# VHH binders against E3 ubiquitin-protein ligase UPL5 (UPL5): the designs that were tried, part 8

Target 1, 342 residues: E3 ubiquitin-protein ligase UPL5 (UPL5), of Arabidopsis thaliana (Mouse-ear cress) (q9su29r532to873)
Amino acid sequence: SPEALHGGLFMEFKNEEATGPGVLREWFYLVCQEIFNPKNTLFLRSADDFRRFSPNPASKVDPLHPDFFEFTGRVIALALMHKVQVGVLFDRVFFLQLAGLKISLEDIKDTDRIMYNSCKQILEMDPEFFDSNAGLGLTFVLETEELGKRDTIELCPDGKLKAVNSKNRKQYVDLLIERRFATPILEQVKQFSRGFTDMLSHSVPPRSFFKRLYLEDLDGMLRGGENPISIDDWKAHTEYNGFKETDRQIDWFWKILKKMTEEEQRSILFFWTSNKFVPVEGFRGLSSKLYIYRLYEANDRLPLSHTCFYRLCIPRYPTITLMEQRLRLIAQDHVSSSFGKW

## First folded at step 21 (VHH)

Design f2 (from j4 with D52S)
Fold by ESMFold2, fold request of step 22:
Structure f2 (fold): chain B 342 residues (1-342), chain A 123 residues (1-123)
Amino acid sequence: as target 1 above (342 residues)
Amino acid sequence: QVQLVETGGGLVQPGGSLRLSCAASGFTFSSHAMGWARQVPGKGLEWVSDISSGGSTYYQDSVKGRFTISRDNAKSTVYLQMNSLKPEDTAVYYCAREIVYDSWGLRYTWDYWGQGTQVTVSS
């Protein structure tokens, strides 16, 4: 719930400087999974791009929502500062508001395709036809509905009295977009920006940071690189201790990884390193090489990891079948993502 | 509140010795493995050594035979004796506490780190 998220997780965050990088990466991932979970009513997925998130206008019903958005801004800023990919994509409209930029018709294409198409028709209609049809009967209003209640919102002073025509239809569309997409989340954007700024130096305001980027740049910083994970790149950035790269066990390991689903591969990476996502530049963008160490213990035990040093420890498994069984066990999300008392 | 404080760094000539100390508080010291890592400016974090709760010691190949990790559970302190120092040993040295943070007991990490102490090996 919102209270549990804000109170408990925020308190632990205050000691970030003394916290090890493996624990910190794990914490960022888990916190963002909770923040952006639609069940928590803080963020919604965009209707026409379900990968992307925007603030939920209805989050205002929770009196703590300003604190949650401020906290979210702090978390995102710190993740960027530590170069941690948290697997989050922002809606274009939300990104533009953080940058302090005007939202154009083309910017809402993937946010609300129906409204995009309607507004495009209004702007592209023959001017004489549009004007002779009384501007389709449009005035400067937005009809809204919440819980079955219908309200009319004036887009400008006396908007109910202002007819749309070919001369002012651009203004109409601009105001409609602002009132529909920007105004409802204005407070959430404000609080997010406050939290974001608190984590940055006084010389880097949020608008300046976001204005320097295309949305795709932010996607790379927060989500990471392309899917699927390149097993060849992974292998090229892995070194061995107690194994030779020519050992059968090493050959088996990479064959098994190639057979795994993308989700299983991400779970193995997370188990190994506390990174769920690979940087845009691939494994070379991680802070160090990865390592596979030999365990000199029972040859049938589960793998171990030391996430600070990107170390995966495995015994010299006697068969590929046993190795595969053990690797698939640690790839289960409840094992690899288990976050006990930390 | 967990705290780790490193001391004993400084400037030393090649071939010289230093002893680093890490005073621990805020937890049951004897129940935890402890370790040392170092960071050369512009490079990533590098594991140096660790010592289990039972006293087993492990070392990076480049420091074997020159460095010795030890612990004194009565003083809640871990030490790194560094002998035959080389210019490439120049770094900030960090002490850290180890935990296991998954329910299956398989994933290890260093959860709390000290502020670090500078070691400079130079003529």
Scores: ipSAE 0.519, ipTM 0.834, lowest interface PAE 1.4, mean pLDDT 84
Fold by ESMFold2, last read:
Structure f2 (fold): chain B 342 residues (1-342), chain A 123 residues (1-123)
Amino acid sequence: as target 1 above (342 residues)
Amino acid sequence: QVQLVETGGGLVQPGGSLRLSCAASGFTFSSHAMGWARQVPGKGLEWVSDISSGGSTYYQDSVKGRFTISRDNAKSTVYLQMNSLKPEDTAVYYCAREIVYDSWGLRYTWDYWGQGTQVTVSS
């Protein structure tokens, strides 16, 4: 539950430097899966870009929402400091708010395509035609529905009395975008930024950090590489102990891995290293090479791993069929899952 | 609160000896395997040795015969006796607690680490 994770995280932040890298990587991934789970209603996927998350404006009804967003900010900052990819993408509006940048019409194109198109038409309409039609009857107001309740919000002082015309329509659109997309998440952004700041050094303020990035840069830092996992790159960054690269078992291993689905491959990587995602630059971006060690125990046992050392331990399996069966078994999520013990 | 404190590092000439100690607190020491790893700055961590809760010892090939890991459960302390030291042994040495952290008993990790102690073998 969020309550249990919340309590465990606060204790862990005090001892973060003493905690082993394998445990930290696994914890970051699992905690982020819980935080960004749509069932927890803290974050929503963007309708026009389902890969991306933004704070849920309705989360403010939960009295604990400030604590949850502050906690999330701490977790994201720690993941960035430890260079751990957690598989998270932020919506452009949320990213720009974190950077302290103004939201433009072009910034909402993938957040709300219908409103983007409507506002674009307002700005591009012939000025004389627009003015002769009383600015389409528009005034500086925004009509919203929140939790089933309709509201009329003035975009500026006396906005109900201010008609939109060809000279002020850009101001109207700017204010409309701000009140529709930025203002509703302002408190969540504030709390996230507070938690983020607590974890960064005094020399890297939050707005400065995000301002130096394009959204695509942050995508690489948090999600990792977009391409499917390269088995050839994986193999090139793997060394062996108790096996020679030319052993038949090594050939079998890579052939089996190439046949697996992307989901199964990520599960094997996670079992092996506690990394679910590969950095943008590939396996060379990991902190060390990966290792396959020979187990000298029974030749039919399940693989073991030591995630601190990127070590996968397998016996000298007598057949490719047995190796495949054992590898597919550890690729199941319940076998690769762990308990956090903090 | 788990705490591990390494002592005994220092400067030694090739062929010399050092004994590292790791004082543990905040957990039932006798129930856990313990280990030593080392790191040259800018390089990855390298496993050196570990000792099971029952006293079984394991060593990396490059240190076997030269290093001896031991434990004193009454003092909650693990030791690494390092003999015949070589310049290649120069590193920061860390002690750590080992756990198995999956429900099937397949995934091992060192969950808590000390701050490390510098060992320098001058050439």
Scores: ipSAE 0.503, ipTM 0.803, lowest interface PAE 1.4, mean pLDDT 83
Fold by ESMFold2, fold request of step 22:
Structure f2 (fold): chain B 342 residues (1-342), chain A 123 residues (1-123)
Amino acid sequence: as target 1 above (342 residues)
Amino acid sequence: QVQLVETGGGLVQPGGSLRLSCAASGFTFSSHAMGWARQVPGKGLEWVSDISSGGSTYYQDSVKGRFTISRDNAKSTVYLQMNSLKPEDTAVYYCAREIVYDSWGLRYTWDYWGQGTQVTVSS
C-alpha cells in the first residue's frame, strides 16, 4: 500500500542509525516487495525479461509519484550500503539512464523485442530498396498511448513532414528509441537519482556510481546469485551450540531442508536471518556464520530465531517427523514474513 | 523515546577488568531482555551476552567464565563485568534491547542499540 509506504515506513526510515541490522534487513525486503509489486503501478516488468523492472511512465498521473521514486532511490542506496540483497533486478534501459549513458538499439533487445527487430530491419535494409519504397512510408513520428489516450509525437520539428530515407534512418531510430524508452521515464529517473544521492556521503552524482558497474554487477548486489541455495554451502557455514555436528538432530535438520522447495528454503533462511537471498559468493558473503542453538525447553516447541546474529534455536526434537512438522510450519509465508508496525 | 547509553569503556592492560554499564530509558526496562555485542571497526558484529527479563544469562563461548552480565531493574541498567581481558576483546561494545517482532512470538531481534563504548586491551 502506497500510503502505508509513504507514511509509517518513512518515519522508521529516518531512525535507521539506531535500528538493529536484523530489523533493517527485513524492512528493506518488505518495502521493496511493496514498491515493486505490479499492483502498485510504480514499476512494470520488462516485456521480454519478466525478471526485470523499469519505472512505469503512467505513474506520473499520481501527484505523489515524485515522493515514491525519491523514496525508492533512498531505499536502494541504503540496501547497497548495508550490503543487503532485496531481490530486484533493473531493466537495462533504466540502469543505463541511472548511469548517464546513451541507449543504443542493442540495449532495448530484452526490453522490447518487437521494437528491436523492427528498428534493426530498418537499419539493415538495402539502401536503394529502402529509398525506392519511400522509406516504407515512415516519417519522423512516434505513435504513443498514455492511459488510453492515443497521440502522435514528432521526433523533430515538423517530423510529420520529414520522410525517413537511407541517409537519415539512423537518426530516426536513435530519436525513436530515446522518445519511446528514455523520455517517458526521465522524471522518475531524476527523482530516484535524487533520493539515491541523498544517502551517499559523496559529492559524486549517482551516474558515477553506476558507470563503474556492468548490469551483472548490479544484479549481484541487489539480488545475489541466480542459482538455487546450496544446502552444502549453508551447512558448511553453520556452527552449533548445544548440539554436536554428529548429533542425529543435526543430520535430520539438513536432510529435511534438502527436501524442501526453494521457496520453503528461502522462507527458513528469512526466518533465521532476515535475508531472503544470499550474495553471489554464497554464504561466505554474509556478515557472519549461521548458528543452530539448542533450546532446553519442551522438546516439541516451535523454532525461535535471533535474526541479528543469524541464530536458529531448536529443541532436541525426539523424532524427525516432529522436526519436519515444525520446520514446515515456520516456512509458511504468513508466519515468517510479518514485519509489524510498532 | 528509547535511549541506551553505554559507559565504562577505556584502556586496560591484559588480565585487567572493566565494568560496562548501559542506562536505559523510554520503555519498561524490566519487561525486556537486554544484550551486549561488540565490533572491531571494519569487521563484523559479534554477539557477546544477553540477559532475559527474568535474569537468565547467556554467553558466547569465548567470554564464558570471564564476563558476567547482570541487570538492576530499579535503576533500568544492564551491566557487563569483564575480567581477565585479552587483546582480542578490544572492540566497541554496544548495548541493545530485545523485542519479538512476529505475531507468533518466534522471531527475536535487537531493535534499539546504544552508541557504543570503546574497550581497548593493550599494554
Scores: ipSAE 0.450, ipTM 0.786, lowest interface PAE 1.6, mean pLDDT 84
Fold by OpenDDE, fold request of step 22:
Structure f2 (fold): chain B 342 residues (1-342), chain A 123 residues (1-123)
Amino acid sequence: as target 1 above (342 residues)
Amino acid sequence: QVQLVETGGGLVQPGGSLRLSCAASGFTFSSHAMGWARQVPGKGLEWVSDISSGGSTYYQDSVKGRFTISRDNAKSTVYLQMNSLKPEDTAVYYCAREIVYDSWGLRYTWDYWGQGTQVTVSS
């Protein structure tokens, strides 16, 4: 039950200094940003889509490698359970592996065009022609070159001695794809899955979870919608206390937001709610409405936020210029994020 | 260790009153804002009220005029007087401590929570 999940989360964070919902949301986001930071080399950007991540095959050389991926699995699971969009997209192959699905030739079309084309040619070539040409001299091996080192990997027992022909070429391609794309990250997937499962009720295996989803579904769960933030939707889900909707300050507020870049808008949202991304459903998908409260302090003060309950407190600014200045200030990354207190 | 213990919950008829108490320990009570939130089974956490360290009070619109938050710093206790209770007020009520968690002093969160006390309003 959702209640059980919340209870579990609070229990896990009892040893932490801050366990409120706002901090937790922010924590999920920031931790994921760090985990999936290319500088940490745990994950790599996907070749076909720079926005997506796959485990780094080279990460297995790190003795702490298994722990990191288990941890990542746990964090991602928790984020999903709490419906926090952390802004991470998984590589297709990685997703398929998590789901326990076989990687098809079509799945690698954009990942490795050269291999795709080669495999496609092998499969589509006239059988008689293929066989008459000794299967193009292919054997059941994968040749790899990494960091200047050439390696030959057998795809099956005695693969070096097994010639590819029209009858076994499908098997060859399947094994090739598996060895090239699945095998290198097998341990990482296993560790991730273990961590992920640890956070789920023992009743739902992780493979089952992913198997029930399309990649796009997972994308939506982790990053939200692909569309830019709708200011109109944002406004529609905001209530006011101490201000009237018709007040100049409120009008100014939304005008300023509309003029902001998407990144600035996200920063404001993050400052306000500890959410960087909006669910696929839009603002309706958030756990609460957003609130703007009047701050009865100096009229030039910076806005305040209570992130647990999506409350933004703003002074009655005397001019739109001042408001814009203040909002742009809080939209800065170093202000909107709680760097250094984690 | 920070501890918050809620008491005062129970069953009450519509229109009735309850007074919740939250006893705090393990920190400088007078320096922190305190708050109340409630959760209905199957629903999300809802903000009810908070009181600043200076005594400024804030309320959710649905409870404004009916609920009163107060604090006794000498007793390290925050109270929620609930009058004119409605069935819709039925929930588990939690007390929490507020902190600022950014370096700029602009962002606030509730970091410690009590175990909660059940309030049931029914005829």
Scores: ipSAE 0.809, ipTM 0.926, lowest interface PAE 0.4, mean pLDDT 90

Design f5 (from j4 with Y58E Q60E)
Fold by OpenDDE, fold request of step 22:
Structure f5 (fold): chain B 342 residues (1-342), chain A 123 residues (1-123)
Amino acid sequence: as target 1 above (342 residues)
Amino acid sequence: QVQLVETGGGLVQPGGSLRLSCAASGFTFSSHAMGWARQVPGKGLEWVSDIDSGGSTEYEDSVKGRFTISRDNAKSTVYLQMNSLKPEDTAVYYCAREIVYDSWGLRYTWDYWGQGTQVTVSS
């Protein structure tokens, strides 16, 4: 719950300078998972892309919790500064607003096809025809229907009395889009921006930061590459201690990993490094190489990890079957994650 | 508040020796494993050595036989004796506290770090 975020998480955030990289990576991921959890209703999944998030218009600045979006802004900024991929994607409209850019008709094409088509028709209709038909009876208002209640929102002063015509139809469409997509989350964007700025040097305004990016760039920074994790790339960036690359256990390890689902692979990565996602450039983009160490304990013991140094400690398993069983066990979510101990 | 303060760094010639100290406060020192890591500018963190609460030690291969980690629980201090220093050992050295993340005792991390002390090995 949002309320839960204000407790232990804030304390951890305040002591960020004293925390190790492993803790930070995991903290960022877990906090973001909570913030962007649909159950918390702070953010909603985008209509055009289920993977993307936008602020919930209903989560207006709750006087009781005005700092939620500021906090989110700070967390995201800090994650970016530390180059931690938290696995969150922003909605296009949300991104545009953060950048201080106008939302165009094309930007809403996939979000609201009905509105897009309607607006497009209005703009492309022959001017004489449009005017001869009294602008299709349109006025500068947005009609909304929520829970059976019809509401009329004026897009400008006395919008109800202002007819749409061929000369002002562009303005009408612009105002309509703004009112429908920008205005409802304006406060959230402002709060987010404030928090974000707080983490940046005074020399770089938040808007300037986002204006320098394409949405895809931000995606890459927050979630990493769109492609699945490359096992070959992973292997290429892994060193061995106590094992030879030619050892059967190493061969088994990579074979098992290759057979895993993407989610299982990510779980192993998280167990290993406290990273759930890999940078756009791949494993090369990580702060360190990964290491597999031989664990000189019982040959049936579960693997251990030292997440600050990307060390995975594995016993010399006697069979591939045993190795697979153990790796799949640590890939389970309840084992691989700390579940918000902070 | 947990605090770790490193001392003992400096400039030394190849083949020389340094002893680093890390004074810990704000937690039960004797119950925690401690470690040393180093970082070269522009490079990632490198694990150097750790010592568990029982006194068991581990070392990176490149420092084995040259470095010795020890602890004094009465003084809440961990030490790194560095002998036969090489230019490659030049780095900022950090002391840190080790913890376990999970209830299974499988995932380890270093949660609190000192500010670091510069070690420079140069002729």
Scores: ipSAE 0.768, ipTM 0.918, lowest interface PAE 0.4, mean pLDDT 89
Fold by ESMFold2, fold request of step 22:
Structure f5 (fold): chain B 342 residues (1-342), chain A 123 residues (1-123)
Amino acid sequence: as target 1 above (342 residues)
Amino acid sequence: QVQLVETGGGLVQPGGSLRLSCAASGFTFSSHAMGWARQVPGKGLEWVSDIDSGGSTEYEDSVKGRFTISRDNAKSTVYLQMNSLKPEDTAVYYCAREIVYDSWGLRYTWDYWGQGTQVTVSS
């Protein structure tokens, strides 16, 4: 249940040292699914890069939002410490604020393409033409829509009276970007950073950690590899018990996986290992080899798994059709049954 | 609160014997499978043995015939009797509780682990 998920997962967070690696991987997956679920209104997907998340400025309406962002910071720090890929990408603006870095025009390209293009034109317009057109009628203000009402925010003292020209347009763009993208999420960034620091063993400031990374580095650490799952790599890192690699069932298994969609492949991997995402370096980056064990039970049974030891157990299926049916069935649903006592 | 406490580790000469105990509390012990795993220095975790609620046992190939897992439901304790010990058995030994992740009964994991007990086999 949603109540048990939130409360139980939070309490198991405090008991991490006694918790097995398979349960921790399940916990990270479940918690991140809840945190980054759009229905919870804590994070938004970027309009011009649907893969990436940024804090939702409107999350302030929930009185518990500081606690949720602090909790999120703790979860992300733990995932990084345990080297678990959770399939999350952060928007560049959010990443830069965690690093304590200034947001430039180039940094908003995939966050808000319309504003990027408009600001780029303002900066690149011929200076004489720009000034002769009264700076396109711009002043140092940002117009916003809050609670259904338009408001005007001055970017500097007396901004409504300060005209934009070729000499100050860079300052205008810098201030506009800061007030539009950085200022609205400052509290969320602060709370995330506090939670992140709590989990680091040496109390490393978040800006020190993030400042030493490119966004690409963080993408690899949190999402894992960008490429589709390589079935050849998967096969190369799998060992067998009760089967020979030349057995027809083993040949069938890999042929079936090659025909599956990427989503189905990830579901099989998750069923098998509790890893939804493969590290940047591929299956080599997982903590262990994978194993296929033979079940000596009824030859039509569904597969079993022991995720702490990357063990998939299958019977000696009599036909490829039956094996495919069983594998596609387990690819459809996975539900964790327990994380603790609370 | 689920708790698992291992005892019985120590220093033993090759060919010797040692009995590990794992005292469990905070859950219905008799309804759960239990297992032992070990951490060999410089290697990952290795499964050693498990015992289900009905007493059925399984063993990793290298310990089969030398190690025996057992349980005492009245004392909420699982044991690992280790005979004919070899230097390669040197490791930190952990006991753990097994659960099923999913409602279909297909995905197993060890959700709570003890803090471990050191077993050292050397002359």
Scores: ipSAE 0.470, ipTM 0.803, lowest interface PAE 1.6, mean pLDDT 83
Fold by OpenDDE, fold request of step 22:
Structure f5 (fold): chain B 342 residues (1-342), chain A 123 residues (1-123)
Amino acid sequence: as target 1 above (342 residues)
Amino acid sequence: QVQLVETGGGLVQPGGSLRLSCAASGFTFSSHAMGWARQVPGKGLEWVSDIDSGGSTEYEDSVKGRFTISRDNAKSTVYLQMNSLKPEDTAVYYCAREIVYDSWGLRYTWDYWGQGTQVTVSS
């Protein structure tokens, strides 16, 4: 339940003032995964890009709603401060609102094609023609139809009485876009911003932070690069202890990783480092090199990891087959994830 | 509340020795592995040594033979004896508690850390 999530997440956040980097990375990722889980209905996937999230306008009905978004703002701020890529992408409109920027017609092109086309037509129509046709009968109102109910929202005072014409049609479109896309999540944006600011030094307002960024910049900060993980880059930033680079096991290791799906690779990385994603710069952007250590135990034992130090401990597996089997096991989500035992 | 307090840091000449102590409180000390890490300003955290609840020890290669980690469960204290110190050992040294993330016992992390103690090795 949303209430359970709120209580649990909040308590965990307060207790992490003195947590190690491994714990923090793990926590940020897991918390964000839950916050942005569509099942929790706090955020929705963007209509234009399924990977991106925006606040759910309907979440306002939850009495705990403001606290959730404030908390989310705090978590995201902290993740950014700690340079942890949590794997979350924000919707463009949501980002623009955080930045205090107006939503343009072009910004909604892919979100609402019908509205975009309509607005574009209004703006591009011959002025004389438009005016001769009484502005197509348009007034400064937004007509909404939800679940079969039609509602009329005035875009300005006495908007119902204000006709759209060639001179004010730009204003009409601007107000229409604002009412349709910005207004519904205004409160969520405010709460998020509040939480975000609370974590930042009092010297930088959240709007200022976002205003200085392009959406792609934020994407890079939160999710890292758009490109697949480079195994070569990964290898280049890995050191070995108890193994030689030329050892068969090391060769096998990288061969196996290369054959894995991107998701499996990410799972291995997460198991290894508590990072699911790498910075835009690649592995060089991480705070330290990665390490593969020889595990001097049974040769069929599963790998171990020390996530604070990016250490992966691997037995001297006798065969590539066994290694692959073991690595695939740890790549499973239920094995690679933590259970919050702190 | 879990607390870790490091002591014993300071300035020492190359070849000298220091003994770091970490006093732990707020948890069952004897049930947890403990460790030492160090950090040079501008660089990442470096694992130095750990000791499990059973007393088994591990060391980073650069400190093997020179450093010794030990623990006194009665005092809830972990120690790092550092001998033959080198300038390269200059760092802030942290003690931390080790935990396991998962039920499989495969993923380890250090969740609570001390404030650190400065060790400077200089002629």
Scores: ipSAE 0.772, ipTM 0.920, lowest interface PAE 0.4, mean pLDDT 89
Fold by ESMFold2, fold request of step 22:
Structure f5 (fold): chain B 342 residues (1-342), chain A 123 residues (1-123)
Amino acid sequence: as target 1 above (342 residues)
Amino acid sequence: QVQLVETGGGLVQPGGSLRLSCAASGFTFSSHAMGWARQVPGKGLEWVSDIDSGGSTEYEDSVKGRFTISRDNAKSTVYLQMNSLKPEDTAVYYCAREIVYDSWGLRYTWDYWGQGTQVTVSS
């Protein structure tokens, strides 16, 4: 919701250096989940790669959209500085614009497959056949629609009068890509870069930072590992207090986790550690080992956690069925919410 | 605004003692659990001890019997008395406030931390 976005995203950080790592990890995740929620109309998922985001050109209808993109740049810079994975993947086109790099035809392959295929056919068609077919009737224009209004944009001076042919089709495709993918989000990219620079200003321009990376490097920094969570790796990096590794409750715990969906597993990890995502290196990339502590209260109590020290506290559950019920309950997103922070 | 300021660190010989203090301000001190953690050189943060609002204490195994956490609610101050110090106790020690930060009261975190005070145990 736009109201929640306006009010919640500008939350004051009091003495960031004094704020606990668990609180910071939680804040980064929750804020990014809100920013990149498609219902807030700031970012869109790429049509041909649903995992990736780019600025929504239509976000300009909100007068505050420049402030939101500047804020987003600040949040992303802070997450990178604190080495927190927030589960965000940027579209290749958006990444290239942040890096100040030109967008080529091959760069839009996963952003807009239909446009990619059409442009590729235009460039690869036999020159004589292409010219004899009147350049498919193309001129140097881009047809667009905004809020139901159809518009024709000339790609160069007098573009409506300039026919595409085998000698100028590369120029046509280059201009088409720039006008379709770069120009519509130019202001959003500018504001994001401004916010990013403000947080990283020790003479490091945003272009310099992003230009030194491949997209896959940024994916690792912001999303973490692409592979599903390894339960064996998780278990290998977990120690126990009040339980022995050979206790039946410990065996039950790992069996239950192994059967959970990836979403449920990530929710348990988040409940336990405030990390939603595992680093590219796996669990050895986390700042410490994880711990399972025994609670000495009633044997039917829900788990507790102390997220700064990666502790999950559970009672000695009498049955695997009870343990599973309790773990699946805390794996639900609404149980893990941090309303006390808002 | 919440602030935590640690004092009392320094250089001490093995077997010696130090008392750390953490002055708190900007919140109702008596209603919050407080804790100490340390950053050992080249290692991650380690939990050391905590004390709840009622005065109940817990300790990491390696410091149990040697360290004592206490609080003075009238002075909004948490203390860590460190006895029988060993070279492996060398670290930056941080004081922190604990809160519950989920809607069901199940997730605890240390939300504000001090700047730390250096403790060095060396001959």
Scores: ipSAE 0.470, ipTM 0.812, lowest interface PAE 1.7, mean pLDDT 83

